# VH-VL binders against ABC transporter G family member 3 (ABCG3), part 1

Scores and structures below are computed, not measured.

Target 1, 243 residues: ABC transporter G family member 3 (ABCG3), of Arabidopsis thaliana (Mouse-ear cress) (q9zuu9r114to356)
Amino acid sequence: IAWKDLTVTMKGKRKYSDKVVKSSNGYAFPGTMTVIMGPAKSGKSTLLRALAGRLPPSAKMYGEVFVNGSKSHMPYGSYGFVERETQLIGSLTVREFLYYSALLQLPGFLFQKRSVVEDAIQAMSLSDYANKLIGGHCYMKGLRSGERRRVSIARELVMRPHILFIDEPLYHLDSVSALLMMVTLKKLASMGCTLVFTIYQSSTEVFGLFDRICLLSNGNTLFFGETLACLQHFSNAGFPCPI
Unless a header shows other numbers, all headers, positions and changes below count from the first letter of the chain; antibody chains aren't numbered by Kabat.
F, E and O are the ipSAE of ESMFold2-Fast, ESMFold2 and OpenDDE, as the mean of both directions, binder to target and target to binder. V2 is 0.75 times the mean of E and O plus 0.25 times the DockQ between their complexes.
Where letters were taken out, [cut] stands.
The coordinates of atoms that the task and the answers printed are left out; those that the model quotes come from them. Centres of patches stay.

## First folded at step 7 (VH-VL)

Design t31
Fold by ESMFold2, look of step 9:
Structure t31 (fold): chain C 243 residues (1-243), chain A 126 residues (1-126), chain B 113 residues (1-113)
Amino acid sequence: as target 1 above (243 residues)
Amino acid sequence: EVQLQQSGPGLVKPSQTLSLTCAISGDSVSSNSAAWNWIRQSPSRGLEWLGRTYYRSKWYNDYAVSVKGRITINPDTSKNQFSLQLNSVTPEDTAVFYCARETYDFWSGYSYFDYWGQGTLVTVSS
Amino acid sequence: DIVMTQSPDSLAVSLGERATINCKSSQSVLYSSNNKNYLAWYQQKPGQPPNLLIYWASTLESGVPDRFSGSGSGTDFTLTISSLQAEDVAVYYCQQYYSSPLTFGPGTKVEIK
């Protein structure tokens, strides 16, 4: 995926307050993790949605988005999008939830749906949780935030997306859960999935797992490049260093 | 190079159990990239898929409805092979039986049969 | 179940001439999300198991002569032998792997005239 001169405007009273993303350029290579980083109101979630073709009706996009060198948008089923907060069905086990999601999303005859579910469970490191209830519906003890996020991502994997967009995968995760999530996402990328996701901030350990970084501030792209290049140029600016 | 070698008796009496084995070399029966199938071929039915076994975090079997209840396919990881058991056979079960490897890719799923065993003619008669 | 049919049942073709075999599925085997047709073609010579020729409807298996080609999409598929050779005398089967149960066409016997 690549984007060039990408501008997104939102409905507002004034022209000046309409622009959320301002002339952004960048790309994500196949099978890599590309992160969009920035503070609140930097436009990172809006950029993510623009790349995925998931902008709300109140937004307008200008500029170009290319997929594999072609100027086109992605059809339904060729990409996955994981919202910051996802509604799960707490009365189901993880395996059951993914299986019923496969029944609803895949054509009735297309794949051995159980195999698709088992692949998603293994890819997201959910084997130990597969027979556990998701929970949270009726005073049931349920999965923790990290496991719930991995279930949400696994649900999107059922459709076999080439590109997976994730809004804040580390949201509300402690440092151990955040590291596990990033290691899991790195493994998923190595299997051939192209990942593009947003992050508010990261530790030094998590930062080292990213392949490419798009640093946003107030709608502007301040840096785009490989993680090492980012470390060399902006080590103490916009990158927390937990020691 | 993946090779499938079949073994088992070529003559089975009616109402008895047909038993065949397929030995695998060049791959593992528990491979995450494959499924292991039995297919038979007769003049009346042509090529007919019977079922498969595969390992994806646990063992799964899928059987054709036409033989479900009579068929069992078992993997044997220690010998790197898989077997076919077909109960209560009749002369209509006379066929050439093939084992075959079905390819798997995470993004496209289970696919076509790229490697086949040599075939075993099994005749069901008194 | 997806029923596969083939036509003709038997085909006699002069050496060096084109042979065309048709296969039709009772429902589409095209998955729109990955734009792949879940269809394969096999060649079976007397006394041998089937051998894979083509997968994904049009992709030629390695080691298969380039006189073989596959085309079609959705429900209608064609195997073409551009210049028939004596060693191409065989029965040809199409097979769908879109959904379980996996099903094969009845076969098309190709002979020289």
Scores: ipSAE 0.133, ipTM 0.643, lowest interface PAE 5.6, mean pLDDT 79
Fold by OpenDDE, look of step 9:
Structure t31 (fold): chain C 243 residues (1-243), chain A 126 residues (1-126), chain B 113 residues (1-113)
Amino acid sequence: as target 1 above (243 residues)
Amino acid sequence: EVQLQQSGPGLVKPSQTLSLTCAISGDSVSSNSAAWNWIRQSPSRGLEWLGRTYYRSKWYNDYAVSVKGRITINPDTSKNQFSLQLNSVTPEDTAVFYCARETYDFWSGYSYFDYWGQGTLVTVSS
Amino acid sequence: DIVMTQSPDSLAVSLGERATINCKSSQSVLYSSNNKNYLAWYQQKPGQPPNLLIYWASTLESGVPDRFSGSGSGTDFTLTISSLQAEDVAVYYCQQYYSSPLTFGPGTKVEIK
């Protein structure tokens, strides 16, 4: 995936300008992790949505998004998108929930649906939780935030997306859960899935797992490139790493 | 290289149970990248899929509706083989039976047969 | 169930000539999410099990001669042997693996004219 001179305008989002994303350029290679990093209201979620073709109707997008070198719209099932806040069915086990999703979304036969569900569970390191109730705020014995987030991602994996967009996968996660999430996602990327996700901030350890970084501030791209180049860029400028 | 070796009787009386075994070499019956199938072939019915067994954190079985209720496919991890049991056979069940590996991977979702047993002619006759 | 049909039932072709076999599915076996056709072709010689030739409608199995090719999408598919060889005498089957139950075509017998 690649984007060129991408500008997104949304009315009422900013006090002085309707531009939420300003002339952003970047790309993500297959099987790699690209992070869109920035503070609150930097436009990172908007950029992610723009790349995924999931901007609200009120938004206007300028520029170009390329998938595999073409301007074609991504077909259904070719990509996944995980919202920052997702609703899970607490009364179901992880396996049941994913299977239900597979039944609703996937064509084909039971063998394929069962297989993809189990693969998704394994891919997201949910094997130990496969038979556990998801739970929720009212379920004291439910899954922790990290597991819940991984379930949300697993739900998208049942479609076997080649590109996965994740809005703030580390949202409300502790340091241990965050690291586990990133290691899990790194493995997923190594299997050939292209990952593009947003992060507010990360530890040094997590930061090292990224292949590329798009740093946003107030809609402006401050940096785009390899992770190591980012560190060098700021170091050379006399600024500490923004992690 | 994957090899499937079939064994079992070639003659079964009506109303009895047909039993065949397929021994696997070069792969595991509990492979998460495969499913193990039985297929039969006859002049009247052509190639007919009967069912499969496969392991994905647990064992699953899928059976064709045409033989559902009479068919059982069981894996044997200790011997790395899987078996076919078909109850209450009739002359209409006469066919060449094949075991086959169905290949699968997460991203592409393969579901075709890349390796086959040698086949076993099973005749149902009194 | 997806019903598979093939045409012709039998085909006699001279050595070195092109052989064309058609396969039709009662429903589309194209999956929109990955844009792949869940169709395979097999070759079966007397006394032997079917041998996989092509999967995903057009991908040649390893070890299969390149004179074999598959084409088509949706419901209509074609197996082509560009230059028929003596060893190609066999029955050819198409098979869908899009939905359960897995179903095969009735087969096309290819002979030398």
Scores: ipSAE 0.533, ipTM 0.802, lowest interface PAE 0.8, mean pLDDT 92

## First folded at step 9 (VH-VL)

Design t40 (from t31 with light chain N34Y)
Fold by OpenDDE, fold request of step 14:
Structure t40 (fold): chain C 243 residues (1-243), chain A 126 residues (1-126), chain B 113 residues (1-113)
Amino acid sequence: as target 1 above (243 residues)
Amino acid sequence: EVQLQQSGPGLVKPSQTLSLTCAISGDSVSSNSAAWNWIRQSPSRGLEWLGRTYYRSKWYNDYAVSVKGRITINPDTSKNQFSLQLNSVTPEDTAVFYCARETYDFWSGYSYFDYWGQGTLVTVSS
Amino acid sequence: DIVMTQSPDSLAVSLGERATINCKSSQSVLYSSYNKNYLAWYQQKPGQPPNLLIYWASTLESGVPDRFSGSGSGTDFTLTISSLQAEDVAVYYCQQYYSSPLTFGPGTKVEIK
């Protein structure tokens, strides 16, 4: 996936400008992890949605988004999108929840659906939780935030997307859970899935797992490139890397 | 290299149970990237898929409707093999039976048979 | 169930000549989301199990000579042997793996003319 001179305008979102994303450029190679990093209201989520074709109707997008060199819209099943806040069914086990998702979304017969569910569970390191109730606010016993987030991602994996967009996968995760998430996603990327996700900030350890980084601030792209080059970029400029 | 070696009797009396075993080498019966199948071939029915067993965090079995209720496919992880049991056989069950590996790809979710056993002719006769 | 048919039932071709086998499915085996046809071709020689030749309708299995090729989409498929060799004498089967149960064609016997 690649984007060129991407500008997104959304009325009422900013005090002085309707431009939420300003002339952003970047790309993500297959089987790699590209992170869009920035503070609150930096435009990172908007950029992610723009790339995924998930902008609200009130938004206007300028520029170009290319998938495999084409401007065509991504077909159903070719990509996944995980919202920052997802609704899970607490009364179901992880396996049950994913199975129902497969029944509703995935074409095919039961063999395929059973297989993909188990694969998704394994891919998201949820094997130990497969038979656990998801739980929630109304349940005394339930999954932790990290596991819940991985379940949300697993739900999208049922469709076997080649590109997976994730809005803030580290949201409300502790350092240990965050690292586990990134390691899990790194493995997923190594399997050939292209990952593009947003984060507010990360530890040095987590940062080192990214292949490329897009730094946003107030809609402006401060940096785009390889993660290792980011440190050098700011160092050369006499500034610390804003991670 | 993956190899499948079949074994079992070639003659079964009517109403008895047909029993075959398929030994796997070069792969695991509990592989998460494969399913293990039985297929039979006869002049009257051609190639007919009978069923599969596979491991995906737990064991699953899928059986063809035509033999459902009579068929059992069991894995044996200790011996790295899987078996076929077909109960209440009739002369109509006479066929060459094949075990086969069904290769599974996560991204496609579908599979085909890339490795086969040598085949075992099983004749149902009094 | 998806019913597979083949034509012709038997085919006699001279050495070095092209052999063409047709396979039809009662339903489309094209998965539009992945743009793949869930069809395989097998070669079976006497006393041997079927041997996988082609999968996804047109992808050649490793080790299979390039004189074999598969084409078609949806419900109509073709296996082509560009230059028939003596070792190609066999029965050829198509198989769909689009839906359960898995089903095979009746086979086409290829002989040397």
Scores: ipSAE 0.670, ipTM 0.853, lowest interface PAE 0.8, mean pLDDT 93
Fold by OpenDDE, fold request of step 14:
Parts: structure tokens; C-alpha cells; sequence
Structure t40 (fold): chain C 243 residues (1-243), chain A 126 residues (1-126), chain B 113 residues (1-113)
């Protein structure tokens, strides 16, 4: 996936400008992890949605998004998108939840659906939780935030997306859970899935797992490139990398 | 390399039960990336898929409608094999029976047969 | 059920010549989301089980000679042997794995002219 001079405007979002994303450029190679990093209201989520073709109707997008070298819309099932806040069914086990998702969304016969569910569970490091109730506020034995987030991602993986967009996978995760999430995602990437996700901030360890970073601030892209190059870029400028 | 070795009688009387076994080497009957199938071949019906058994956190069986109610495919993890049982056979069930591995890939969703047993001719005759 | 058909029923080709086998499915076996055709080709020699040649309509199985190729999309597929060899005498089957039940074509017998 690649984007060129991408600008997104949304009415009423900013006091001085309707531009939420301003002339952003970047790309993500297959089987790699690209992170869009920035503070709150930086426009990172908007950029992510723009790349995924999931901007709200009130938004206007300028520029170009290329998928596999074409401007065509990604066909249904070719990509996944995980929202920051996703609703899970607490009364179901992880496996049941994913299975129902597969039944509803994935074409094919039961053998394939059952298989993809198990693979998704494994891919998201949910094997130990496969038979556990997802739970929620009303369920005492519910999953923790990290597991819940991984379940949300697993739901999208059931569709076998080549590109997976994830809005803030590390949201409200502790350091250990965050690292686990990133390691898990890194493994997915190594299997050929292209990952693009947003992060507010990360530890040094997590940061090292990214292949590329798009640093966003107030809609402006401060940096885009390889993760290591980011450190050098800011170092050369006499500033610490704003991670 | 994966190998499938079939065994069982080649002659069955009408109304009796056809029984075959398929021994697996080089893979596991409980593999998460495979399903184990029985397919038969006859001049009248050609190649016909009969059913599969596979393990995905638990054991599953899928059977063709044409033999549903008469067919049972059972895995044996201890021997790393799976069997076919076809009840109430008629001369129409006469065929060469094959066991085969059905592959599965998470990203591509493979479901073709990459390895086959040697085949067993089963004749239903009085 | 998806019904598979093949043409011709039998084909006689001279050694070194091209052999072309056609396969048709009663409905599309193309999964648009992945842009993949759920079609496989098998070679079956006398007294042997079917041997996988091609999957995803055009991907050659490991160990299969490159004189074999598959093409087509949707409902129409073709298996081509660019230069027929003596060892290629066999019956060739197409198979769809798009939907259950899995179904095979009736086969095409390839012989040397």
C-alpha cells in the first residue's frame, strides 16, 4: 500500500483548519509493520481510515492511495480493519465468537471456516483463552484488555486479510501486554500480512519491532521512513526521537 | 515425505460393511494443516469425494450427502491412521477407494489433495 | 453442487506436440477477494492414484515438469502439455474445491498418436 499527498478534511474538527491530515506520503511493503505514531488529535486515526477507505462521509480525501500499484478499491475481504473500540460478545468463548464471525463473513465450507478460526486463535496467541468466555463488565471471568484486543484482531484475521489496519492496538495495555501484542503482530507480518496501525507512544523495545514509522503531528508528517532512520533523523537535528 | 498406506479387504458382500484403513507417515492425523479424506473412483461415477476427518481443537467429520448415514470416518491417533466404514453396501458401491490428504493453508485456504494412498479396489458381490 | 465437465473425452497427440485439455465448472470457482481460482488438475496413470499437477488453476506442484501449465479463470480452465512425452499418457482430471462437496471432472484420456 502507498499513499501520495494524502489530505483529509473534516468539517468542524479543528478551530483553524478543516485539514486533519495534510499532504501525507508513505508506503507499507508486504509482510511488514508500519506504524503511524502521533499524539492525540494528530490525525493518525484519520490517516489510517483514509488508507483503509473507511473515512466517514463527512470527510473529504485528496491525494491518492495505491494498493498493489492500483488505485482500485480493495475488494471485500482483502483487508481488515480493527477499530480502537470494538464490541465483543461477552457471553461467548473466544473460539465461539470467532467461529460465528467466520460463519457470517467468510465464504466457503465448514472445514475452511473451522480451520481459519483455529489458525487465527493461534496467530493471535489466544490458544490458552480459546475456551474462555470473553466476558465484560458483567462477567467476572472475562478477558483482560490485552486479550480482548487480540480477539478483536483475530476476528479480522478470520477473513485472511493481506493488509490489516489496526487503530491503536496498544491502547490501555501495560508494558508486558503491549510487547506481547507487538511480538504477535510481528509474527503475523513475517507470515506475509501487511500491518498498518496507529500508536500514541511506545517503549524502546516495541519501537524496535516496527519496520517503518510515520510520525504525525497536527496533521503534518514529521517523518516517514525506516524505524532506525527515524532515530537518526531526529538525532541529526539535535532532538530526541519523539516516540 | 508424506505417505499414505491403505489396507482392507477387497471383497464385500451386499448389505455388509466395507472397512478400510489408511496409515499415515510423514504427517499427523491430528495435523492442523490437513484433513484426511476418502475418495472413490468408478467407471459409472468417476472420482467421488466421500468425506473427511480432521482435528481442529476437536475432531470433525464431513460426509458427502450420497453416502451420509452409511459412512463413518474415524481417526486413530495412537496408530496415526484413519479408517473408512461404509455400511449396507450394494454393488453400486463397487469402486477403487483412495485415502488422501487435503491440505490447508491459513492465508490461501488450500483444499486440494496433495497425497494419495495407493488405492484399494473393493468389489461388492454376492 | 458444482458440476465439472471436461473436453475432449479422449485426446491423441503425437510425441512432442501440444496437448490441450479443457475443464468447465457449472459455476465460478473464482474467489474474487483473493483473486484465486479453486481448481486443481490431477494426472492419473493406470493402476495409480491421481497425482496433483496444478492447484489454484495455474500453480505448478513441486516436482511437476514445467511442460505442464494451467490457465483460465471463473468457469473455463485449460491444462496444457507443451510437449507431450511418453510418460504423460494418463487420464487428467480437474477438481474444484470452491464449495462442498468437492467435485471432479470426468477425466480426459491422453494417448500418444
Amino acid sequence: as target 1 above (243 residues)
Amino acid sequence: EVQLQQSGPGLVKPSQTLSLTCAISGDSVSSNSAAWNWIRQSPSRGLEWLGRTYYRSKWYNDYAVSVKGRITINPDTSKNQFSLQLNSVTPEDTAVFYCARETYDFWSGYSYFDYWGQGTLVTVSS
Amino acid sequence: DIVMTQSPDSLAVSLGERATINCKSSQSVLYSSYNKNYLAWYQQKPGQPPNLLIYWASTLESGVPDRFSGSGSGTDFTLTISSLQAEDVAVYYCQQYYSSPLTFGPGTKVEIK
Scores: ipSAE 0.742, ipTM 0.873, lowest interface PAE 0.6, mean pLDDT 93
Fold by OpenDDE, look of step 9:
Structure t40 (fold): chain C 243 residues (1-243), chain A 126 residues (1-126), chain B 113 residues (1-113)
Amino acid sequence: as target 1 above (243 residues)
Amino acid sequence: EVQLQQSGPGLVKPSQTLSLTCAISGDSVSSNSAAWNWIRQSPSRGLEWLGRTYYRSKWYNDYAVSVKGRITINPDTSKNQFSLQLNSVTPEDTAVFYCARETYDFWSGYSYFDYWGQGTLVTVSS
Amino acid sequence: DIVMTQSPDSLAVSLGERATINCKSSQSVLYSSYNKNYLAWYQQKPGQPPNLLIYWASTLESGVPDRFSGSGSGTDFTLTISSLQAEDVAVYYCQQYYSSPLTFGPGTKVEIK
């Protein structure tokens, strides 16, 4: 996936400008992790949505998004999108929930659906939780936030997307859960899935797992490139990377 | 390299049970990237898929409607093999039976048969 | 069930000449999301099991000579042997693995003219 001079405008989101994303350029290679980083209201979620073709109707997008070198819309099932907050069915086990999703969304037969569900569970390191109730805020024996997030990702993975967009996969996760998430996603990427996701900040350990970084601030792209180049860029500028 | 070796009787009387075994080498019957199938071939019916067994955290079986109710495919993890049982056979069940590995990967889903047994002619005759 | 058909039933071709076998499915075996056709071709010689030649309609199995090629999409597929060799005498089958039950074509017998 690649984007060129991408500009997104949304009415009423900013006090002085309707532009939420301003002339952003970037790309993500197959089987790699590209992170969009920035503070709150930097436009990172909007950029992610723009890339995924999931902008709200009130938004206007300018520029170009390329998938596999073409300006075509991503077909159904070719990409997944995981929202920051996803609704899970607490009364179902992880396996049941994913299977239900597969039954409703995935074309094919039971053999394929069963297989992909189990693969998704394994891919997201949910094997130990496969038979556990998902639960929720009202369920004392429910899954933790990190596990819940992985379930949400697994749900999209059932569709076998080539590209997976994830909005803030580390949201409300502790350091251990965050690292586990990133290691899991890194493995997923190594399997050939292209990952594009947003984060506010990361630890040094997590940061090292990224292939490319897009830094956003107030809609402006401050940096786009390889992770190592980012560190060098800021180091040379006299800004010690807190990473 | 994956190899499938079939064994079992070539003659079965009508109304009896046909039993065949397929021994696997070079792969595991409980592989999560494969399914183990039985296919038969006859001049009248051509190549016909009969069913499969596969392990995905637990064992599953899929059977063709044409033989459903009469067919059982069982894995044996201890011997790394799987078997075919076909009950109440008739002369119409006469065919060459093949065991085959069906490949599976996460991204493609359904798969083709990349390895086959040598085949076993089973004749149903009184 | 997806019904597979093949044409011709038999084909006699001179050595070194091109052999063309057609396969048709009653339903599309193209998965649009991945742009892949769930179709395989097999070669079967007398007394032997089918041997996989092509999968995904056009991808050659490892070890298969490059004189074999597969083409087509959706419901119409073709297996081509660019230069028929003596060892290519066999029955060729197409097979869909798009949906259950898995189904095979009736086969095409290829002989030397």
Scores: ipSAE 0.658, ipTM 0.850, lowest interface PAE 0.8, mean pLDDT 92

